# Ledger of designs, part 65: VH-VL binders against Cytochrome c oxidase assembly factor 8 (COA8)

Target 1, 167 residues: Cytochrome c oxidase assembly factor 8 (COA8), of Homo sapiens (Human) (q96il0)
Amino acid sequence: APERGAERRDTAPSGVSRFCPPRKSCHDWIGPPDKYSNLRPVHFYIPENESPLEQKLRKLRQETQEWNQQFWANQNLTFSKEKEEFIHSRLKTKGLGLRTESGQKATLNAEEMADFYKEFLSKNFQKHMYYNRDWYKRNFAITFFMGKVALERIWNKLKQKQKKRSN

## First folded at step 21 (VH-VL)

Design ol8 (from ok4 with heavy chain E62P)
Fold by OpenDDE, fold request of step 22:
Structure ol8 (fold): chain C 167 residues (1-167), chain A 124 residues (1-124), chain B 112 residues (1-112)
Amino acid sequence: as target 1 above (167 residues)
Amino acid sequence: EVQLVQSGAEVKKPGESLKISCKGSGYRFSEYWLGWVRQMPGKGLEWMGDIYPDDSDTEYSPKFKVQVTISADKSISTAYLQWSSLKASDTAMYYCARQGWHYDESGPWGFDYWGQGTLVTVSS
Amino acid sequence: DIVMTQTPLSLSVTPGQPASISCRSSQSLLHSDEKTYLHWYLQKPGQSPQLLIYKVSNRFSGVPDRFSGSGSGTDFTLKISRVEAEDVGVYYCSQTEHVPYTFGQGTKVEIK
């Protein structure tokens, strides 16, 4: 039985943007767009007195960011690859070379490219639906934990104030 | 690193108004009580009051409640101590200090970080 | 107001010898959470006060192990096991149990 060569899915290299925020900053920083995903990474501040709830929120935000970066990096690579394959196949069918007589990269017309986009969107429709569903779930969870952290901060302040007044 | 940087020394006349500042950095400025402490020349330390910068909640020592106003601008991580009318007796070093707090603790552990102090001299 | 009384008010110590400062509060500093809100500060000459000990016996970050705090209720002690030249300054006890927060008179530590 021929060993089915495991098609190494070219996972986009996690190009961690070399953007380092200033070490003394107490704020979240936004890096430049990632070269693969085109998403701007957020560098999350870690406070001196980070509560377990704040830590959980930060981790959820980080995990969601990583998930989103990976999804779009892979999607963009797939799109670029399939687009190139489509162009090559159509040019070949037309009896045209990959380069024009002037040495420029041969391109398809807008109508032919519209067919590609339609086909690509149709093919990836289910994938995008799952992405959207999971995106909403993750963001809902983040928002929920943001609310909890806000309440925790209020409670911590009130506890300190109550101690000041009880004496 | 947590730092509190205060405004420079002030020389004023009796009856003048004054506002000195304390800028916090290296921590979540809005979530810690910031206190003001007076030290008269050659004397001990006196707590004047605290502010919680997030909501500008203030607590004053009875001795200072009518004499000074404590305020904060959380957008620039700065607290203020203000006099409407200075007296010669207000001549002192003024320190801002962060009231330390940990989420695992039930209460604050005093003033863990201090500014460099602002010398206020009130003379005729 | 809670009165914090330090003894002695001045201490001259030979380098390498131990030192002890007492602080007495006019009321108990024990809170309902079973913690005692007594703190120690050092003000070195020409510097701002710095936290040494918080809640009776906890050393603040960067404070040498030669510093120790003890006590309960109304009676507290700061000990320096071996006094160094850098330990010169005024030591203050302080309470944050009752508003207004109060400090002791200060104990001036000098080297002989």
Scores: ipSAE 0.773, ipTM 0.905, lowest interface PAE 0.7, mean pLDDT 92
Fold by ESMFold2, fold request of step 22:
Structure ol8 (fold): chain C 167 residues (1-167), chain A 124 residues (1-124), chain B 112 residues (1-112)
Amino acid sequence: as target 1 above (167 residues)
Amino acid sequence: EVQLVQSGAEVKKPGESLKISCKGSGYRFSEYWLGWVRQMPGKGLEWMGDIYPDDSDTEYSPKFKVQVTISADKSISTAYLQWSSLKASDTAMYYCARQGWHYDESGPWGFDYWGQGTLVTVSS
Amino acid sequence: DIVMTQTPLSLSVTPGQPASISCRSSQSLLHSDEKTYLHWYLQKPGQSPQLLIYKVSNRFSGVPDRFSGSGSGTDFTLKISRVEAEDVGVYYCSQTEHVPYTFGQGTKVEIK
C-alpha cells in the first residue's frame, strides 16, 4: 500500500483488494493481504453447473468475508487513530514535542505503550466479544453447509454412475 | 469457457507404444465423464470408452476393451488414451469429449464439448 | 448394442430449402426417468463434431432456431427449416441410453 493511504477517515473504507485471478481459473484463489484489514481475501470460483446449495454456501462465505474484512479494517483504523491520540496526549502532558531532534516521530517507551494497549482492550472488549460470538456462529454455519454440499456432490456422482450403468 | 485441448498429431510404426492426452479447462474436470471417440479415415464416429476422473472409474466399449487403456490425472485435469503396441489399423482421428450433466437433470448426458482431435498415423 | 440407422446417407439441398434427416434405433431410447437419450451432432468439414440437439428436441446453446428435433421411441427426425451454406457437413445421431454408446452412420449434407 502507498503512504498516502494513511490519511484518515473516521471509518474504514469499504471494499476488497484489486487482485484478479486468471480468467480461466476453476479454483478459489487467496489474494494478498488487504491494505486496510490485513486479511487475505478469497476470490471465489463460480462453476458453470452451480447448484442452489452451492450458491448459498458461496454467498454465505462471501458475506462472511465482507463482514470480517470490514470489521478488521475498521478496528485497525480505530486502533491507529487512538494510538496516535494517546501518544500525542502523553507527549503534551510531559511537555514534549511531536518530533524528536532528528525529525522522527516522538514515541513512548514500552511501559508507557502498555498503558495504551490495556486501555484499548478494555474499551473495545464488548465489541470484540460480540465479534467472536458472531465469528463462531458464521463459521459453524459455513461448516454445516460445506458438509451439505459435499453430500450433494457425492449424490450427483452416484446418480451419474447409476445412469451410466442402468439399462 | 469449457475447453478440451488434445496433444498433437503422432506418426508411429507398428509395435510402438503411444499415449495421447486431453486437458480440460473451464469446468470441474473430475466431476464429468470424459469419453474417447475414434474416427477412422473417411468413416463415422465410434465410442471407445470413458472415464470418471474423480475415482478413475472406467467404461470401455467391448470392441476396444484390452486394445487401449483410458486413464486420467485429475490433479492436472488431463485424461489419456494409450496403446501398448500400435497396429496399422489404429490409424485414425481420436477425439475426447465431455459428457454433460446438470444438477437439475436438464443437462444433455450427451457429448456437449469436444477436443480438436489427435491424428494418429501408424505405418511402416 | 443399439444400432443407429440414419436415412438418407447423403443429401443435396438448395440453399433456403428445408432438409430432414431420419434416425432409427434398434431399441427404445426411453429411460426410466421418462427422458429419451437421443442426440444430434454436426461435424463441419475439417472440424470436430459439435452438439446440436440433445434429448430429442432440446437445442444446445448457440444453435440456431432453424434446427429442430422430434420423435420418440425408436424413430427420430432432425429438421433444418432453411438450409444455409454454413450447415454443410456430416450429421450424426447418437444414443446415450445404453453402454456402449453408439452413433448413426452419418448423413452428409451439401449445397447444390
Scores: ipSAE 0.677, ipTM 0.884, lowest interface PAE 0.8, mean pLDDT 87
Fold by ESMFold2, fold request of step 22:
Structure ol8 (fold): chain C 167 residues (1-167), chain A 124 residues (1-124), chain B 112 residues (1-112)
Amino acid sequence: as target 1 above (167 residues)
Amino acid sequence: EVQLVQSGAEVKKPGESLKISCKGSGYRFSEYWLGWVRQMPGKGLEWMGDIYPDDSDTEYSPKFKVQVTISADKSISTAYLQWSSLKASDTAMYYCARQGWHYDESGPWGFDYWGQGTLVTVSS
Amino acid sequence: DIVMTQTPLSLSVTPGQPASISCRSSQSLLHSDEKTYLHWYLQKPGQSPQLLIYKVSNRFSGVPDRFSGSGSGTDFTLKISRVEAEDVGVYYCSQTEHVPYTFGQGTKVEIK
């Protein structure tokens, strides 16, 4: 369900969902879809024995999620706002009301709505290209740190086994 | 918050088999050695052995090596201590305990967190 | 196997007075990393053991500062500067230098 008043804003509010995983969990959790972005946020587990490298990876994943959530929350809000403005403008130009005779919200036919979709995509083309570039850069960085963390965990395992069986 | 929860008390007869459990939570279970410690009535603590749940690598005290089996299922964060044939002398309290470590090597390498204990009573 | 020997085996202490427990190992507990893997545990009546001191002198999280450990090689001491009622129980020294890991016999501390 949408928050009351969110559609009255020019830009989406920042922030991730308020979902809170169980206190004793040692796993990442996937929450419900965020109201603004319609993306499911990940709630990251923070182990007590978290290394600086593990913390760097977790923060990078959190920052990327926040960035992604904000981008799509803003695009969804803009899409909804501009869609309604387009429909209202075209209905006004045709001398039609905002409601049908049945009381339902008046809409435009598929041909008329195609004009909106084409205009919206053209208007946002460069923004989505920069988003895609940054998305790739962020995901490659995350993958790199995941590899480093995996190696660190292997090293810690080997050190423990050596200490168990050494001297 | 690190927590080890053991299965409930057991009353058994000599010759019966038994498997008791220890479930870890609040930490990455598979990355810590988990040990079993026996305490006979009115007596001190005895290390029985331990297991590394990630790969089930196991160390046993020579005293207990052929008398018990230590195992783990990392998918459910649980370790087990098992007897194939109990004796009256197995009557004791059994603890599981985590062997602590830290990535910067400042950790104890001793048993930092303990389960509540499982009392096993073996009598005819 | 490393034998851990505690003295005394029983101790009765007036509240507010100091207490001292000795632990001797049959071999050095010094590891090649220059750390000594000697630990102290307290088992309060009806409870599981709890870690007090690790690697000779380090207090574990939540342990009051009236507890201190010292020693080297084969001779170690746990001191309680002022014994309180909540300190009653059995104290164990333990080593994790060599498998099999071993514990001392325990020292029962009571309030008189």
Scores: ipSAE 0.679, ipTM 0.884, lowest interface PAE 0.8, mean pLDDT 87
Fold by OpenDDE, look of step 21:
Structure ol8 (fold): chain C 167 residues (1-167), chain A 124 residues (1-124), chain B 112 residues (1-112)
Amino acid sequence: as target 1 above (167 residues)
Amino acid sequence: EVQLVQSGAEVKKPGESLKISCKGSGYRFSEYWLGWVRQMPGKGLEWMGDIYPDDSDTEYSPKFKVQVTISADKSISTAYLQWSSLKASDTAMYYCARQGWHYDESGPWGFDYWGQGTLVTVSS
Amino acid sequence: DIVMTQTPLSLSVTPGQPASISCRSSQSLLHSDEKTYLHWYLQKPGQSPQLLIYKVSNRFSGVPDRFSGSGSGTDFTLKISRVEAEDVGVYYCSQTEHVPYTFGQGTKVEIK
């Protein structure tokens, strides 16, 4: 029985370009676009006096960022692969080579590519719907925790001020 | 690393205005009370007042309330101490200092980081 | 205003010997949160003050173990178990319980 070669699912390497901000930075930093996802990573600042609530918010933001990076890296890889396969298949059907007489990469016209985009979007519609749903859920949670952290900061300031006035 | 960097030494005449600065780095500048402390030549330390940079809430020592103005610009992590009219008696070293704070505590527990000081000399 | 009284105002110590500085407040520094807001600073010659001890007995980061603080209510003590040459300077007690914040007169520590 011939060993069915395990199709190495080319998973995008999880190596988010770890942009390292300057050591003295006291704010979040935005890195250059990731080569696979095309998303700009954010390096989150860790304060000296980070509250448990602030830590939860930071972790949730980081997890959401990683989730987005992985989704779009894989989606872009899939798109690029399927696009190339589509072009090759159509050129072959037309009896055309992969390269023009001038040595340029053979391309399809805009109408033929429109068929690809329509098919790709249709095929991935459910995947995008799930992504959008989860994106909203995550961002809602982040916003909620941002509100809580904002309230905590106000409360902490008020507590300190009250101590100053109680005398 | 937490650092407070103050403006350079000042030599002024009586009646002149002066504004000295303290720039914070290495921490969330807006979320810590920043105090000013005077030290007259050969004397002890005197708390003048403090500011919370996020909302510019300010507390003054009664002794200094009319004599000085404390302000902050959180966008550049800088606090200021200002005189409208200097006196010879204002000759002193002025320190900015961060009030240390922990989220589980009721308030600041002391000045944990200090600037290098700004010497102000007021002479005729 | 809370008056902070230090004793002695000057101390000459032989290296390796212990030192003790007392600080008395005119009012209790015990807050409703059961914490006492008394602190100790050292100002070395020609330098800015530095925090040594916060809330009576907690050593600040980087402060050597030879420094210890104790006390309650109105009476506080800073102890140096073995004085070193680097310990020369003026020591201040301070309170942040009541506004205005106040400092002791300072205790000058010198080496014999």
Scores: ipSAE 0.773, ipTM 0.903, lowest interface PAE 0.6, mean pLDDT 92

Design ol8 (from ok4 with heavy chain E62P)
Fold by OpenDDE, fold request of step 22:
Structure ol8 (fold): chain C 167 residues (1-167), chain A 124 residues (1-124), chain B 112 residues (1-112)
Amino acid sequence: as target 1 above (167 residues)
Amino acid sequence: EVQLVQSGAEVKKPGESLKISCKGSGYRFSEYWLGWVRQMPGKGLEWMGDIYPDDSDTEYSPKFKVQVTISADKSISTAYLQWSSLKASDTAMYYCARQGWHYDESGPWGFDYWGQGTLVTVSS
Amino acid sequence: DIVMTQTPLSLSVTPGQPASISCRSSQSLLHSDEKTYLHWYLQKPGQSPQLLIYKVSNRFSGVPDRFSGSGSGTDFTLKISRVEAEDVGVYYCSQTEHVPYTFGQGTKVEIK
């Protein structure tokens, strides 16, 4: 039995956006949209006096961002591929060529495309459900750590102020 | 790199108001106490007060509490030292300086970064 | 206010020789966190003060190892193991334990 060649799922290349924020910036920067995911990456600032809690928050945000970038890059690639295949298949079944007599790319009507979208959503429903679940989990965790960091900052300020007043 | 850039030298008359500035860069401006230090001509250093830019909390030396106002605008990473009415005795170099701190410590330690100073001359 | 007393007020040193400056505080600078909030600054001629030593003995970033701080409670010392020409200036001890923060009178270090 010939070994069915494992279809190399063309994973979207992790295009590290070459966006470099200004070296002197003390803020997070938003880069241009990634060409595959269409998500704008955030370049996180690393402070000189980063607390372990702040570092943990930053890392969690970075990991979540990378997770999102990878998910949507792959999803968009899959969507584009399947859309093209659907169009080609439908045109073929209609006895139509890939190009019109005018040389334009043949397109399907809105109703036919609606069928594609419905089918695509149905096929990917479970994937999207898991994504949404994990998205909420990650964002809740981030929000929780944001709260902790905010409290830590308040506490640090209060501690310093108390020292100033106690003497 | 942490930098504090102060406004230029000022020449004023007695009774005039003055506001000098100190702009911080290269660090989280809002989360560090920023102090003002006076140095009279040929004299030592005198701490005037400090501000926490995030909430504009201020601490003054008793000597300067009624003489000056310290303020900050965290949106532009700038602190200010202001006089409502200058005196000839206010002639001095004024430095802004960041109070260094560590998250594991109870309070700020020394002034780790200083501005270049603003010379204020008050003469009739 | 805490009075910071430096001795000597002036020091003339031959290059390559050691120097020592004493600073005494009128009150203890030991905080409840077991840290001592005494610092040393150098103001070179025509420049802003720069931090040399923080909390008695910690060298600030970029400060040469020839500088060392020591002391406890009320008595502190800054030592320069080998004075260089670039070490010329006025040295100040300072406390940030009590408000208002105070500085010593300064010690002028000159080269012979």
Scores: ipSAE 0.776, ipTM 0.907, lowest interface PAE 0.7, mean pLDDT 92
Fold by ESMFold2, look of step 21:
Structure ol8 (fold): chain C 167 residues (1-167), chain A 124 residues (1-124), chain B 112 residues (1-112)
Amino acid sequence: as target 1 above (167 residues)
Amino acid sequence: EVQLVQSGAEVKKPGESLKISCKGSGYRFSEYWLGWVRQMPGKGLEWMGDIYPDDSDTEYSPKFKVQVTISADKSISTAYLQWSSLKASDTAMYYCARQGWHYDESGPWGFDYWGQGTLVTVSS
Amino acid sequence: DIVMTQTPLSLSVTPGQPASISCRSSQSLLHSDEKTYLHWYLQKPGQSPQLLIYKVSNRFSGVPDRFSGSGSGTDFTLKISRVEAEDVGVYYCSQTEHVPYTFGQGTKVEIK
């Protein structure tokens, strides 16, 4: 999961970036990084002969991707917004303008910014702890269903071979 | 959409070798048996054999077992039919066809999709 | 090997009239799963074969409902309720119950 993303001031849109894999693809496709979350979306392959278990796994993976994309899009927006607010507040307290003498955007040095990073981490600690918990739970469930799908495919292969050679 | 695209027509002399191909797309190629069917000029259909591309397991018709070799390369979704020494009697149209199945066992277990055919002409 | 015998080998049909093709196997095509692995194909002039009916009576995707199949054991029938110009070609029955898979000799259907 990325810690930082693009600067924005609005609530992040839901969903993932759209792209179109080749029409005859038999593989999952990974697209370019989403503008808001900086995560690469996966476009999942839908087999012609998709079982209910395969569909369940695919939908679980899709739902987890949506959840993950939304979390990081919102965190990136919040981080950027609060960072700018912190900088503006500290510059105002020091009696400084928002621009340097050269017209460049005024910033704070690394030591000054350390207070922001500490505060942001502390404020968002519990949110990230819940995210990590849910991330592990979701990935455990996905891995379990992947195992069930693998067994189903082995069983289907064995059934086909038995039917081919049933005497 | 499921497609099977075969290699182009061949004109050969007796005794020459030949390998024709069938490329599958739009489905999980390695998980379906893929068969070869011969049609001699003006005649009916004859099953030659099948391959399961996942592990290259093959089943041959006894009529064709020593005459041809069936193989597959699942990394490029392609199956092959090969002769080491062609005879004039090998002149025919050759089709590849997918053996259909469904996870709930309601599917055809027959040849549900066919290639366009490869005409092989062997003359001296 | 299972021999598949079709009758007639050729038929000429007035447009809009029904047609019927028989197929007989030398052995039962009933599998232990209680399904019968008998299929029908149409090869239109200059084209590859295409699946019409599988497992006796099931129409394949995109096949018009004027095509129907019936039968059991060793005796099977394909019926076309009203023959159209696009139905011209050679019809084959086939079995996938036992290797080697086999086809009938074909029935050529023409419009009068």
Scores: ipSAE 0.660, ipTM 0.872, lowest interface PAE 0.9, mean pLDDT 87

